# Designs tried in a protein design chat: VH-VL binders against q6yue5. Part 3

Target 1, 194 residues: q6yue5
Amino acid sequence: AKEEKPVVVLPPAAAPGEAPSADAAAFVRSCCDTALQADRDGSSFCYYHLLPYAAFFEGNQVKVAEVAATILSTNLWVYVDQLRKVQGGAGKGDPNLNACVDDFSVAAGENITREALQSLGRLAAAGNGKRSKEDLENAQKWIKGVEKPYNGGIGKASGCEIGYLFTYSDDLPAQKTLGYTFDTASSLINHIKL

## First folded at step 1 (VH-VL)

Design m1 (framework fv_mosunetuzumab)
Fold by ESMFold2-Fast, scan of step 1:
Structure m1 (fold): chain C 194 residues (1-194), chain A 123 residues (1-123), chain B 112 residues (1-112)
Amino acid sequence: as target 1 above (194 residues)
Amino acid sequence: EVQLVQSGAEVKKPGASVKVSCKASGYTFTGYYIHWVRQAPGQGLEWIGWINPNSGGTKYNEKFKGRATLTADTSTSTAYLELSSLRSEDTAVYYCARDLYYDSSGYYPFDYWGQGTLVTVSS
Amino acid sequence: DIVMTQSPDSLAVSLGERATINCKSSQSVLYSSNNKNYLAWYQQKPGQPPKLLIYWASTRESGVPDRFSGSGSGTDFTLTISSLQAEDVAVYYCQQYYSTPTFGQGTKVEIK
């Protein structure tokens, strides 16, 4: 049975040409620089993709992590969509592609994604000291689930590892950004203070 | 502000290799993919491949696999294209270009280009 | 590979008149999940690299004059220059970035 695509809701983005306040932009920059300390590529990705939502964050780092997680979930479902198109065409009968479709579909599944995003929403609503360790662990479990098919193992000869899909890369453009959306969400989630 | 400055013109014999450089300035070099595109005299544009300077990861157009090698040196903010086993039909202007930015949708158009490097392959 | 075909190959237009360039893709470059067309237009003047004019089929790049506009969806796209100026003499290329990038063969725009 195929999992249903999760309902993904982002807060309102800034209109084209509308700039966030200097303080709101600085907050996004600070969160991204802190979470992605030595990764300038990832820090830039984090900043420019979260900047449209700067007004929503209101100095709350968990809201930054929540939006990043929502962007990751969207990237995952775009990627699964692309994988399934290849599976129905050029990749028909490829067992490695089939393993990747299965693994990423589980990681991007509606229930696991919904529970992770709901956990992040509860953490965002709660003040420091009231944040549930269980909710943080739920979000971290989802991140580990995504990491499994994305980082299938160095030197792995079979199953799903993003490098083994190189033959289909022309039809998998979302694969190019998957690492950055993953690193952004993972790093921000791991910087949440209980 | 943002600039991509390429190495000078090269003249090579068939069977030789050529290495073209592309020096980036005015932005965080590791934050953007670099693509390579060539244009034969009087002809259109042909995509060769891309490199992620942060990871060293590369992707090639099937036509150039085995002959093109893309590398990057983060200490000098410089990307390189090496093309081996040169033929007369490799005579072209070679461009480096920056990917507009990252997104879940994947590929992006090229917002800044180098000035081009003419490579002439003749006997 | 997605094949990009432009028409016409060359176009002569009087100063101040409208120039229209067409681009057709062999496959749709509209992504249904985000409703975006992965289509760009570039301008190349003699001795210069290409310059990005339009992306997402209709979004003008920063600094590009409003006389340039893009339209279309799916497989059929148009670049329009509403009032051709002398500095617009160039070759124009469409490009898809839905998959591995491919370019049209180019349309040369000249003054009549």
Scores: ipSAE 0.000, ipTM 0.460, lowest interface PAE 17.0, mean pLDDT 83

Design m2 (framework fv_mosunetuzumab)
Fold by ESMFold2-Fast, scan of step 1:
Structure m2 (fold): chain C 194 residues (1-194), chain A 121 residues (1-121), chain B 112 residues (1-112)
Amino acid sequence: as target 1 above (194 residues)
Amino acid sequence: EVQLVQSGAEVKKPGASVKVSCKASGYTFTGYYIHWVRQAPGQGLEWIGWINPNSGGTKYNEKFKGRATLTADTSTSTAYLELSSLRSEDTAVYYCARVRYYGSGSYYDYWGQGTLVTVSS
Amino acid sequence: DIVMTQSPDSLAVSLGERATINCKSSQSVLYSSNNKNYLAWYQQKPGQPPKLLIYWASTRESGVPDRFSGSGSGTDFTLTISSLQAEDVAVYYCQQYYSTPTFGQGTKVEIK
């Protein structure tokens, strides 16, 4: 039997309509602009989706990466559930969809994802000069694992081609944000300073 | 440095209500969940619930639904537990505790000193 | 809710000797996908709040002495104090965080 899944926990989010302090908001803007550089749309997505957690960050860029990674993890799980529903209905018999279900189920895999989130938590808790290379490498390994199905990999003929799922786009709302949540988490993780 | 300072001991009659405070300092109050846990004299620990100080959102242990109310005042960085319809079995030390997010888990990293609530006739 | 049961309720150990405390959960707190046990151990001295010792069943919290170690998986867990010191006299609690938090009833460790 399939065991009950523990829920990944996000820090407290601001109430709708409640603005963070100017300093907290400026910090989020700075982190997003630095990580996503000239990507204006990506930087804006990063800012508006991480802004609700601004009080948690306390000037710590690793905490920003940690929350972004947790959001990506959640987006992946929702996406896999949506893919499976399409597979049972409108997408029955679609070999590309079947490959995408398989590949994203692996990418959303609990073991490597939970290890990466725990590694980011340890990096966030560490003082300057005490950040572990191994913990950063664990997070980066996870991001590379997610990138493989997201980009369809080099073996496009035998793997998922996410672009060819456009036929089901109305049934896959999580796909619309997947690229942004991936880019946000990946960029922030890769900008962590040891 | 991070501190959670709770209000002093209370003595109440059965049927009364009590309101315990937990004043936070040394960190951004709205950035962390506050949990409440109680401990009857000589007994184990029992989780009551949590509050998100940023949103006011709460979650309660089913045993305390309808009797416990968790609130937070961001202007004073103070969390509150109000327990109504007090019974003798509510006699306990009540703790507030801060929870830091760590991905798939969270830990009680800082605790208040505790508030003894005695319910007796 | 997951029920946590500790044994023994109390034990007396001579200074420098090993103390072993057991904790059993009513259902597995091992998540197979990440191979992690959602279990923590706390130390509580009289008049003080609990102090975190161990999390993920075997990871020692920073600042906790090496003599404390956690082991076990699934439903059966052990906290070991390899060489009891006078300051270790306390009640020890296990706690699961796989679901809604629940604690064991506690094990009191005293000096013989």
Scores: ipSAE 0.006, ipTM 0.510, lowest interface PAE 12.1, mean pLDDT 84

Design m3 (framework fv_mosunetuzumab)
Fold by ESMFold2-Fast, scan of step 1:
Structure m3 (fold): chain C 194 residues (1-194), chain A 119 residues (1-119), chain B 112 residues (1-112)
Amino acid sequence: as target 1 above (194 residues)
Amino acid sequence: EVQLVQSGAEVKKPGASVKVSCKASGYTFTGYYIHWVRQAPGQGLEWIGWINPNSGGTKYNEKFKGRATLTADTSTSTAYLELSSLRSEDTAVYYCARGWELPYYFDYWGQGTLVTVSS
Amino acid sequence: DIVMTQSPDSLAVSLGERATINCKSSQSVLYSSNNKNYLAWYQQKPGQPPKLLIYWASTRESGVPDRFSGSGSGTDFTLTISSLQAEDVAVYYCQQYYSTPTFGQGTKVEIK
């Protein structure tokens, strides 16, 4: 059975051509550089894609992680939808693709995603209060679930690796976007301190 | 040494629920799926479902959807199978087994837990 | 679901002789793009859990003696024990993983 798309809400983005304040932009740069150390391309992706939301963050790193996770959730569902189209067409009857779609659908499932995003929201709302270890672990659990079907383990069977999916399409735009948004969300979440 | 150690035998009445545990050791628990397979006395093997301990994600055989619940606790490297609304036909040895994301074959198995359902 | 049928149900073989077990699937478990058969074989001794012997129809699991071999493709598969030993007395199961996993009914191997 297919999972329903999670309800996700992003804060207002800056209007086209509207620059964030120097302080807000510097904060986003700092968060991305800290989370994606020694990964120049990943840090730049993080910066440019989160910059439109800079006014929302208000110096709160957990809000940066929350927005990144919300973007990942959206891109994950786009990816699952693209896989389902392949499953109904060129990949019809492929057991590896069927298992891959199922694994991503479970990882992207409404309940798991909702709990992770709500947990990040509670961490962000805590401000200078006590941050819940359970809420952080919920977000990390979701990230690990997405990582497993996407990246696979070297030497382990995985029908979800990009090389396998190239048998169907040389161009799955969501695959590249998913990778970048995954790295951004994962790194930011893993840098949340209690 | 890879080991999967299951909880002891259970006797339940029809309509009850049972919860079987499977404690893993000797490998990275979050690196592999835990599958559950049952075997009625003198009969063949039947796949119930899997859990990914890394994500908590699960997949069930259609026959067991709505009655089986798979969970895992990474802090204790323990997987659980809960089966509800038990019937006499659920009398079986229940195995946990280690497997991969893909394909679904199983390299290490627990010793099994006998669940007897009788009035 | 894919139905797995084994034959014979039981087999008596003298020590040192060849044992042959057949497994048929109700539809092909060969994936044409990677040319792999999604089929495994297990050994189960009384009072013990199943033990993996063969996967991908013909690949021996680490530690499994070379007298065990798997062959076949598509819908027809064979497990061969080239020289039966006393320790090989067990029930043997084939399993497909082309779709939701299903097992054969088992073949009991006994000493004649």
Scores: ipSAE 0.000, ipTM 0.432, lowest interface PAE 17.5, mean pLDDT 81

Design m4 (framework fv_mosunetuzumab)
Fold by ESMFold2-Fast, scan of step 1:
Structure m4 (fold): chain C 194 residues (1-194), chain A 123 residues (1-123), chain B 112 residues (1-112)
Amino acid sequence: as target 1 above (194 residues)
Amino acid sequence: EVQLVQSGAEVKKPGASVKVSCKASGYTFTGYYIHWVRQAPGQGLEWIGWINPNSGGTKYNEKFKGRATLTADTSTSTAYLELSSLRSEDTAVYYCARDYYDILTGYYEFDYWGQGTLVTVSS
Amino acid sequence: DIVMTQSPDSLAVSLGERATINCKSSQSVLYSSNNKNYLAWYQQKPGQPPKLLIYWASTRESGVPDRFSGSGSGTDFTLTISSLQAEDVAVYYCQQYYSTPTFGQGTKVEIK
């Protein structure tokens, strides 16, 4: 394969049966509720999937965004791989699928993704350092790149929405989680205060 | 606590329709697909289809297309399976199951199941 | 569709002895990108729904006793119960979730 698998490293998750401290869990709850506001479903998804990493966050909202972004980047990479498999099989010759593959391949590009994740890592370490604005902007730029094909799909022919790609839904399981992982990462990144 | 609670047993005559409900609690209903699986007496498990409660999108096993209809009501966190033109071979326990997805890949296994609904089709 | 085949159809094992169940898929359920096998094992007791025991071929679900273990990769998978207990009498099913879900025909485990 021409494309190298993204080197994305999630911090150690809590072992089965290992509960985070009440303070650590409350911090995750607060970050998710604040970032996703009145979206109860999205906030619950955020809490459930980020809770295993609660000990890593140490009251640092940027670390929460960093983990969410890492999860999104992996979901995107897997989604593109699933799209390419459908493109070579059940969806062969579908122009809308071809456009979707192209759009998400650009959005999930290794260089822009690596830059965004590294920027969040630096921002988490520095807090409000010399390059914090630029690091935040890099992460926001990446999110805008992902949002473009995702939003473009809503009610549009070239979109990767479940309704449009319904016939391939079983072959695109990553699509069903994409909205939640995107909303979680996007909202957490956009709520970072310097 | 995650729970899927199904409606009670049904006895139907051949040619009738049956509608089985599955009420979800303890999790975000729209965040997970609901699958339907049946099991005839003494037989194995047979997948019927899934519904995405968030979109209303569905996928059916080819064997059940045209006879099974999957719906979901997000206001009550309840999924439904309606099976029409019932035959004696449709006698089975019908289960709803929540898919647990690997967030990274989106692939699923069934982590929580309803208790099952026995549907008996007899004259 | 991916066809799942289990062996044996039934198995009688003495208490404390090892039980071994095989499951074969007609196509690989290994996702090369994450090196994970999309295969689950379920336990079903009479009158009860199936209970998830193992996912990703070898990862035990929370609360499942450590005597249950899964192994294998690609198309050939095994569920092992290292020391059978009375409560383990059940039918065991393998299931692939690499594509549209399909189940094996089941293996009934009984006490000798």
Scores: ipSAE 0.000, ipTM 0.467, lowest interface PAE 11.7, mean pLDDT 81

Design m5 (framework fv_mosunetuzumab)
Fold by ESMFold2-Fast, scan of step 1:
Structure m5 (fold): chain C 194 residues (1-194), chain A 120 residues (1-120), chain B 112 residues (1-112)
Amino acid sequence: as target 1 above (194 residues)
Amino acid sequence: EVQLVQSGAEVKKPGASVKVSCKASGYTFTGYYIHWVRQAPGQGLEWIGWINPNSGGTKYNEKFKGRATLTADTSTSTAYLELSSLRSEDTAVYYCARHYYDSSGYLDYWGQGTLVTVSS
Amino acid sequence: DIVMTQSPDSLAVSLGERATINCKSSQSVLYSSNNKNYLAWYQQKPGQPPKLLIYWASTRESGVPDRFSGSGSGTDFTLTISSLQAEDVAVYYCQQYYSTPTFGQGTKVEIK
């Protein structure tokens, strides 16, 4: 059976030429520095990529995590599409590629992605002290699913080893940002306060 | 200015463990994989493994699986190789080297090397 | 694993003369979709770490002299030093990155 592309929606980015307020920009910087503490480069990636959505966050850290998760889910689905194209061509019959397609397809799957993003939306709406532990665990479960194929399954029964996929890297441009989008989403989700 | 600076020479007894460090500067540490490669005296280059400092993900040469552990500390931009159950055959210069995400695995900058001597 | 075999093991060449080093892979390192060979060459001088010379079989790294060139495709590769200089005395290694990285055994280049 064919798996459908998840419906993924980002909030509107800042209008062309419209800069975020100093307060909104400072909030994004604070969230990124807190979540990716002691990781200056990761914090900078986080800030640069989330800054266009600064007005949407309204001082709510969960909204920052939600946008980061949405960016990750988009990156994952694009990556899976690229993997499947290689799988249908020059990579046909490659067991490492087949394992990676399977594992990333699960991580990018419509149901788990929808559940995670909806859970983050509910956490954002609930406010501090009213947030569901179940919703946080749903988001964390999705991140753990992405972690498995991203780390190549070393020490596990997985056949997906990311190092072997470098042979196809020119056909996998989404791979270039995967680590940063993963670390940004994972770190921000793990810093949500219940 | 890209620089990888490794820790100093080590002398160990058989059965001991050694931990070698590789401190990166002059670039975005999390944008590059760090590979570890060793060279026994008068011999060629042997790949040990790589670590992605951004994720902590690792890959090992099967020969070193179970004895080598690769870690990275992003707060200090430092990668580590720990090799356990040392044998005399592990006497070698150990190098760290970087590889960019989309470069597919060629190693553009190398550390100066760390001599590890395993003797009785 | 892909096995990399270099020839010769050692080479003595007069100053100003051409040096040719061969590298053979046990299976193709050419990815047909992007038409790239996943092959690099390194130079190692005594007491120094290896230095990248060439990647993608024929692309010269920035700062590497024009006398160094790489050629070949698939399983058979060549590093050429068109006019050997005294500073070129070193061991040269080929490396594939098509799969789990492996190096050739090295070719020692000396002056006659």
Scores: ipSAE 0.005, ipTM 0.461, lowest interface PAE 13.8, mean pLDDT 84

Design v1 (framework fv_vedolizumab)
Fold by ESMFold2-Fast, scan of step 1:
Structure v1 (fold): chain C 194 residues (1-194), chain A 124 residues (1-124), chain B 112 residues (1-112)
Amino acid sequence: as target 1 above (194 residues)
Amino acid sequence: QVQLVQSGAEVKKPGASVKVSCKGSGYTFTSYYMHWVRQAPGQRLEWIGEINPSGGSTNYNQKFKGRVTLTVDISASTAYMELSSLRSEDTAVYYCARDYYDSSGYYLEYFQHWGQGTLVTVSS
Amino acid sequence: DVVMTQSPLSLPVTPGEPASISCRSSQSLLHSNGYNYLSWYLQKPGQSPQLLIYLGSNRASGVPDRFSGSGSGTDFTLKISRVEAEDVGVYYCMQALQTPYTFGQGTKVEIK
């Protein structure tokens, strides 16, 4: 009948005014710089948005990827909600917008998102033990699915391209961060060492 | 329609590096992963690695890790495979191949489109 | 690594007769999304591999209906109902469930 939002569990963020330790902050900086080499804006976005969770990571890069993936999942659901609002108003009857809503709804789907986040959780829990290639593969498959609607899809240019959606940009504030949250999660997941 | 066109044959000495190109056309270059596969004479196909053209992220077969580097030039719709410290065992035809995904958004990792292959010969 | 084993390695066939090739994986290729990440390719001499079957049983565009794929998990079969001269070449199965993706050793189909 209706879409169910994925279960999103973020670790507690730092208390208001509480600065992370120098070591914890340096670890986040290192992870972001390594994953997003040559992309200064993306690396900065990664750093400042993951910094509130620095104490949770405890030197575990998979935990950094897990939090980034959870943030992406949240951003996708917010974006789908914004797209549906436009679909019912300013964009009513627009076939390109309808295709965009469908594609992002699939990418944000509960099943594939839950499997990916659970797989990352298992990889994080393994620590320095043997990490499952199958769990990494699950997370990578999900990231590829998100890439499809964001990068214009297959074949002809998709109505989801940022240039097309600029017409509605004032009503789609989550669009501004979507590329950064995608790049952050994708890059960190692909830098997980087995 | 979709085409993958590779650079020409290379002859290298042991210890050298080789860089093979693969130019995509007829599709949105950044929408699909590009894979590299090789085949030594009379041997089975062997997967080398993959690259996401959108972000440049790579995943390599451990057998080649440390010797292979995959890159892309988005503006030219061209993918590159560089293999260093060449040995006679690296003599093979090298292929680029594009993956696929279904309408539900799952990447399905099968290769409908292949380059024509590039023969790399490593001999003293 | 996932090990892929094909049988037979050589398959001489009379034109118009059926042919059957088996592929076995050391681990299940069935993903939680319901797909078997197993594809079949034909490589003719001097040519690139060409896709025949994807996700275990789906025919690629332009592939004749005499080709069919079946199986799930660890055991897969490629069948050709009526072999034609143009079907000569080496057939490979490939798993793409886990990296590194791995291929079988190949089955050479040739006319008797």
Scores: ipSAE 0.000, ipTM 0.467, lowest interface PAE 15.7, mean pLDDT 82

Design v10 (framework fv_vedolizumab)
Fold by ESMFold2-Fast, scan of step 1:
Structure v10 (fold): chain C 194 residues (1-194), chain A 121 residues (1-121), chain B 112 residues (1-112)
Amino acid sequence: as target 1 above (194 residues)
Amino acid sequence: QVQLVQSGAEVKKPGASVKVSCKGSGYSFTSYWMHWVRQAPGQRLEWIGEIDPSDSYTNYNQKFKGRVTLTVDISASTAYMELSSLRSEDTAVYYCARQGYSGYDYEFDYWGQGTLVTVSS
Amino acid sequence: DVVMTQSPLSLPVTPGEPASISCRSSQSLLHSNGYNYLSWYLQKPGQSPQLLIYLGSNRASGVPDRFSGSGSGTDFTLKISRVEAEDVGVYYCMQALQTPYTFGQGTKVEIK
């Protein structure tokens, strides 16, 4: 298929060597700890990967979720690209790999991703005003779509068994972080208050 | 509380092998890389290698490649470093260290107490 | 291999005065994610190393605010604003941008 990389952009990261303010860093830590309660590893992943964008958040938890979602979108496209390269080489003719390429390509789809990120942007822009239930539902729908390939594929009828991709692990470096980027985005989105 | 506890001191003859253990507790053992670092008396820290406990993927410093083997026992939350063909220059304190909180970070946030290995005839 | 060079190697300090340690790498430690993969460790006499600073400038949990890290690319500095007796030991910088991960020679901080 010819699904194109969605047009997504991260806010500027901190300049090289610049630490975030104590308040900005504490805010990121608080958001991650709240969203990923009892998951110390996931909370730490959340903190360290969102810390470069701390100045952008300005005390707005929805902006934290928006950046996390953008990172997940990027990771999904990197992962699909890696899967397709394996499909053209070492994994040629592997039906499990073919199913995983199909499933993750759908999850990384341009239109669904764009709508979810735009919905999060609108929620962030509302500030302390009324946040749209429909916008939150759009973001949550996208997250459930992303969850489907790696939850539904393991020993299920979907045909994508992500565990069987261990054969190609050297060629799929993005696979290792995929779960963390998903958990981070999913948890932060689900903790948005209306 | 995160803790790394290493096995006790060893005295070996040249040509022998040594196997040092490092037991992790207070965290998800398979979620963090384990590193091995040594320090000869009065010398700098020297990185030996790393292992990902989730799949036993290893990277070794070329200086030790062919002599070092890193393994893990997930059920025991224990990492092992085996160094063979010991020389007097291998006399050092050997440390295990956990890679930071994330797969993107390579800082060593928790260290074992160290294991002194003495190679003496 | 990335070569890490520290200066000075010995730093006698009077309690309460500032201290500064330099670390230079043979190649840039700046990653595409915007972070410098440079950390600082303190090894107190008879103890294991302990993390002070990670990703160039971020203070590790429990580390006093008198410690700060700065720099980017190939030139990094660790500063202690007011040295205390507990700060005695050997300080090491480490790069983790690429394997093998390499340490500087160490800087021994002693009370004068």
Scores: ipSAE 0.000, ipTM 0.440, lowest interface PAE 17.5, mean pLDDT 82

Design v2 (framework fv_vedolizumab)
Fold by ESMFold2-Fast, scan of step 1:
Structure v2 (fold): chain C 194 residues (1-194), chain A 119 residues (1-119), chain B 112 residues (1-112)
Amino acid sequence: as target 1 above (194 residues)
Amino acid sequence: QVQLVQSGAEVKKPGASVKVSCKGSGYTFTSYYMHWVRQAPGQRLEWIGEINPSGGSTNYNQKFKGRVTLTVDISASTAYMELSSLRSEDTAVYYCAREGYSYGWFDPWGQGTLVTVSS
Amino acid sequence: DVVMTQSPLSLPVTPGEPASISCRSSQSLLHSNGYNYLSWYLQKPGQSPQLLIYLGSNRASGVPDRFSGSGSGTDFTLKISRVEAEDVGVYYCMQALQTPYTFGQGTKVEIK
């Protein structure tokens, strides 16, 4: 058996038919607008995809970043699974696809993902206490690791040219949202104050 | 193609502030971190800080925290480093550098801006 | 802060001969993701630094194959198999495992 997938769970979303409070919704909008102020489309993606979890955040921006990171990690594992399926079928024997599977598998790996999410959890739990610089740096290193294969390779560094994977686009639906989930998590993590 | 072009040399008196620009071209400006590094005459390279142009988030070397401010103008594809309360030991060549596809390395670098702090 | 130490500080080389530069870090640069967060740069006289090697052993685009990087954890080496006149300058290693990013003190390569 290959390595077990990282265990990642989202907090409960709002019950069907229940809208978040005005305060909770305004907080999500503020976090997304602040983190993605230069990217109006990205801010909108952030707002609408994090809104279902608004009650969980309780005015804590680190919790917003934590949920965004959890969504990104889930999207990464879905994407790796899609890449592996293409690798066994339509893309069998494709060296660029093989390089992409390897690079995204490293980025989505259990240990690095677990460390990043645990670091964010510790930052969130600190509340008004001192937030750990090391925990923030752990989350930021994971995000930069994801950015490497997502932005495409340079020679043998990643071995992956994301644009080349366009030939398999119908079999890689998670690729379409990867950019937005990455931008959301990256921007929110980078706006955490220590 | 991909190029970082910095503003020209500056001469400042102690206590003044300096603002250096770095214009990126030939790439998507918001897709890469921008770093600032300085080098005093005859000394090693020293990291000042980084900025993510997409969100504007910054991370500063503690040595410069409180005196340095990194900003970007996305529409102009330009990054700025402002250093205040200048001292003679701030005399150095200041570089901007892009963090590429794999984090942990800088490529390309700007040509450098000499900042001289003297009476 | 992570302390980066280079040796030698000065390296006179006859053209066509090999050169080897060492870089040591005060802590391991090997991240749990499997990469060594070490890069090498060359600063030619009067110029900005240019990337040679990234993530320990990967040659940057346009860098001749006479340059190679090796090592893991705390001990790294940059090798030039046959030094040419255009290779003169100061070589720096940099760690990016944690902030602040830190550089070695530099190795000056000169032609004899």
Scores: ipSAE 0.000, ipTM 0.442, lowest interface PAE 16.8, mean pLDDT 82

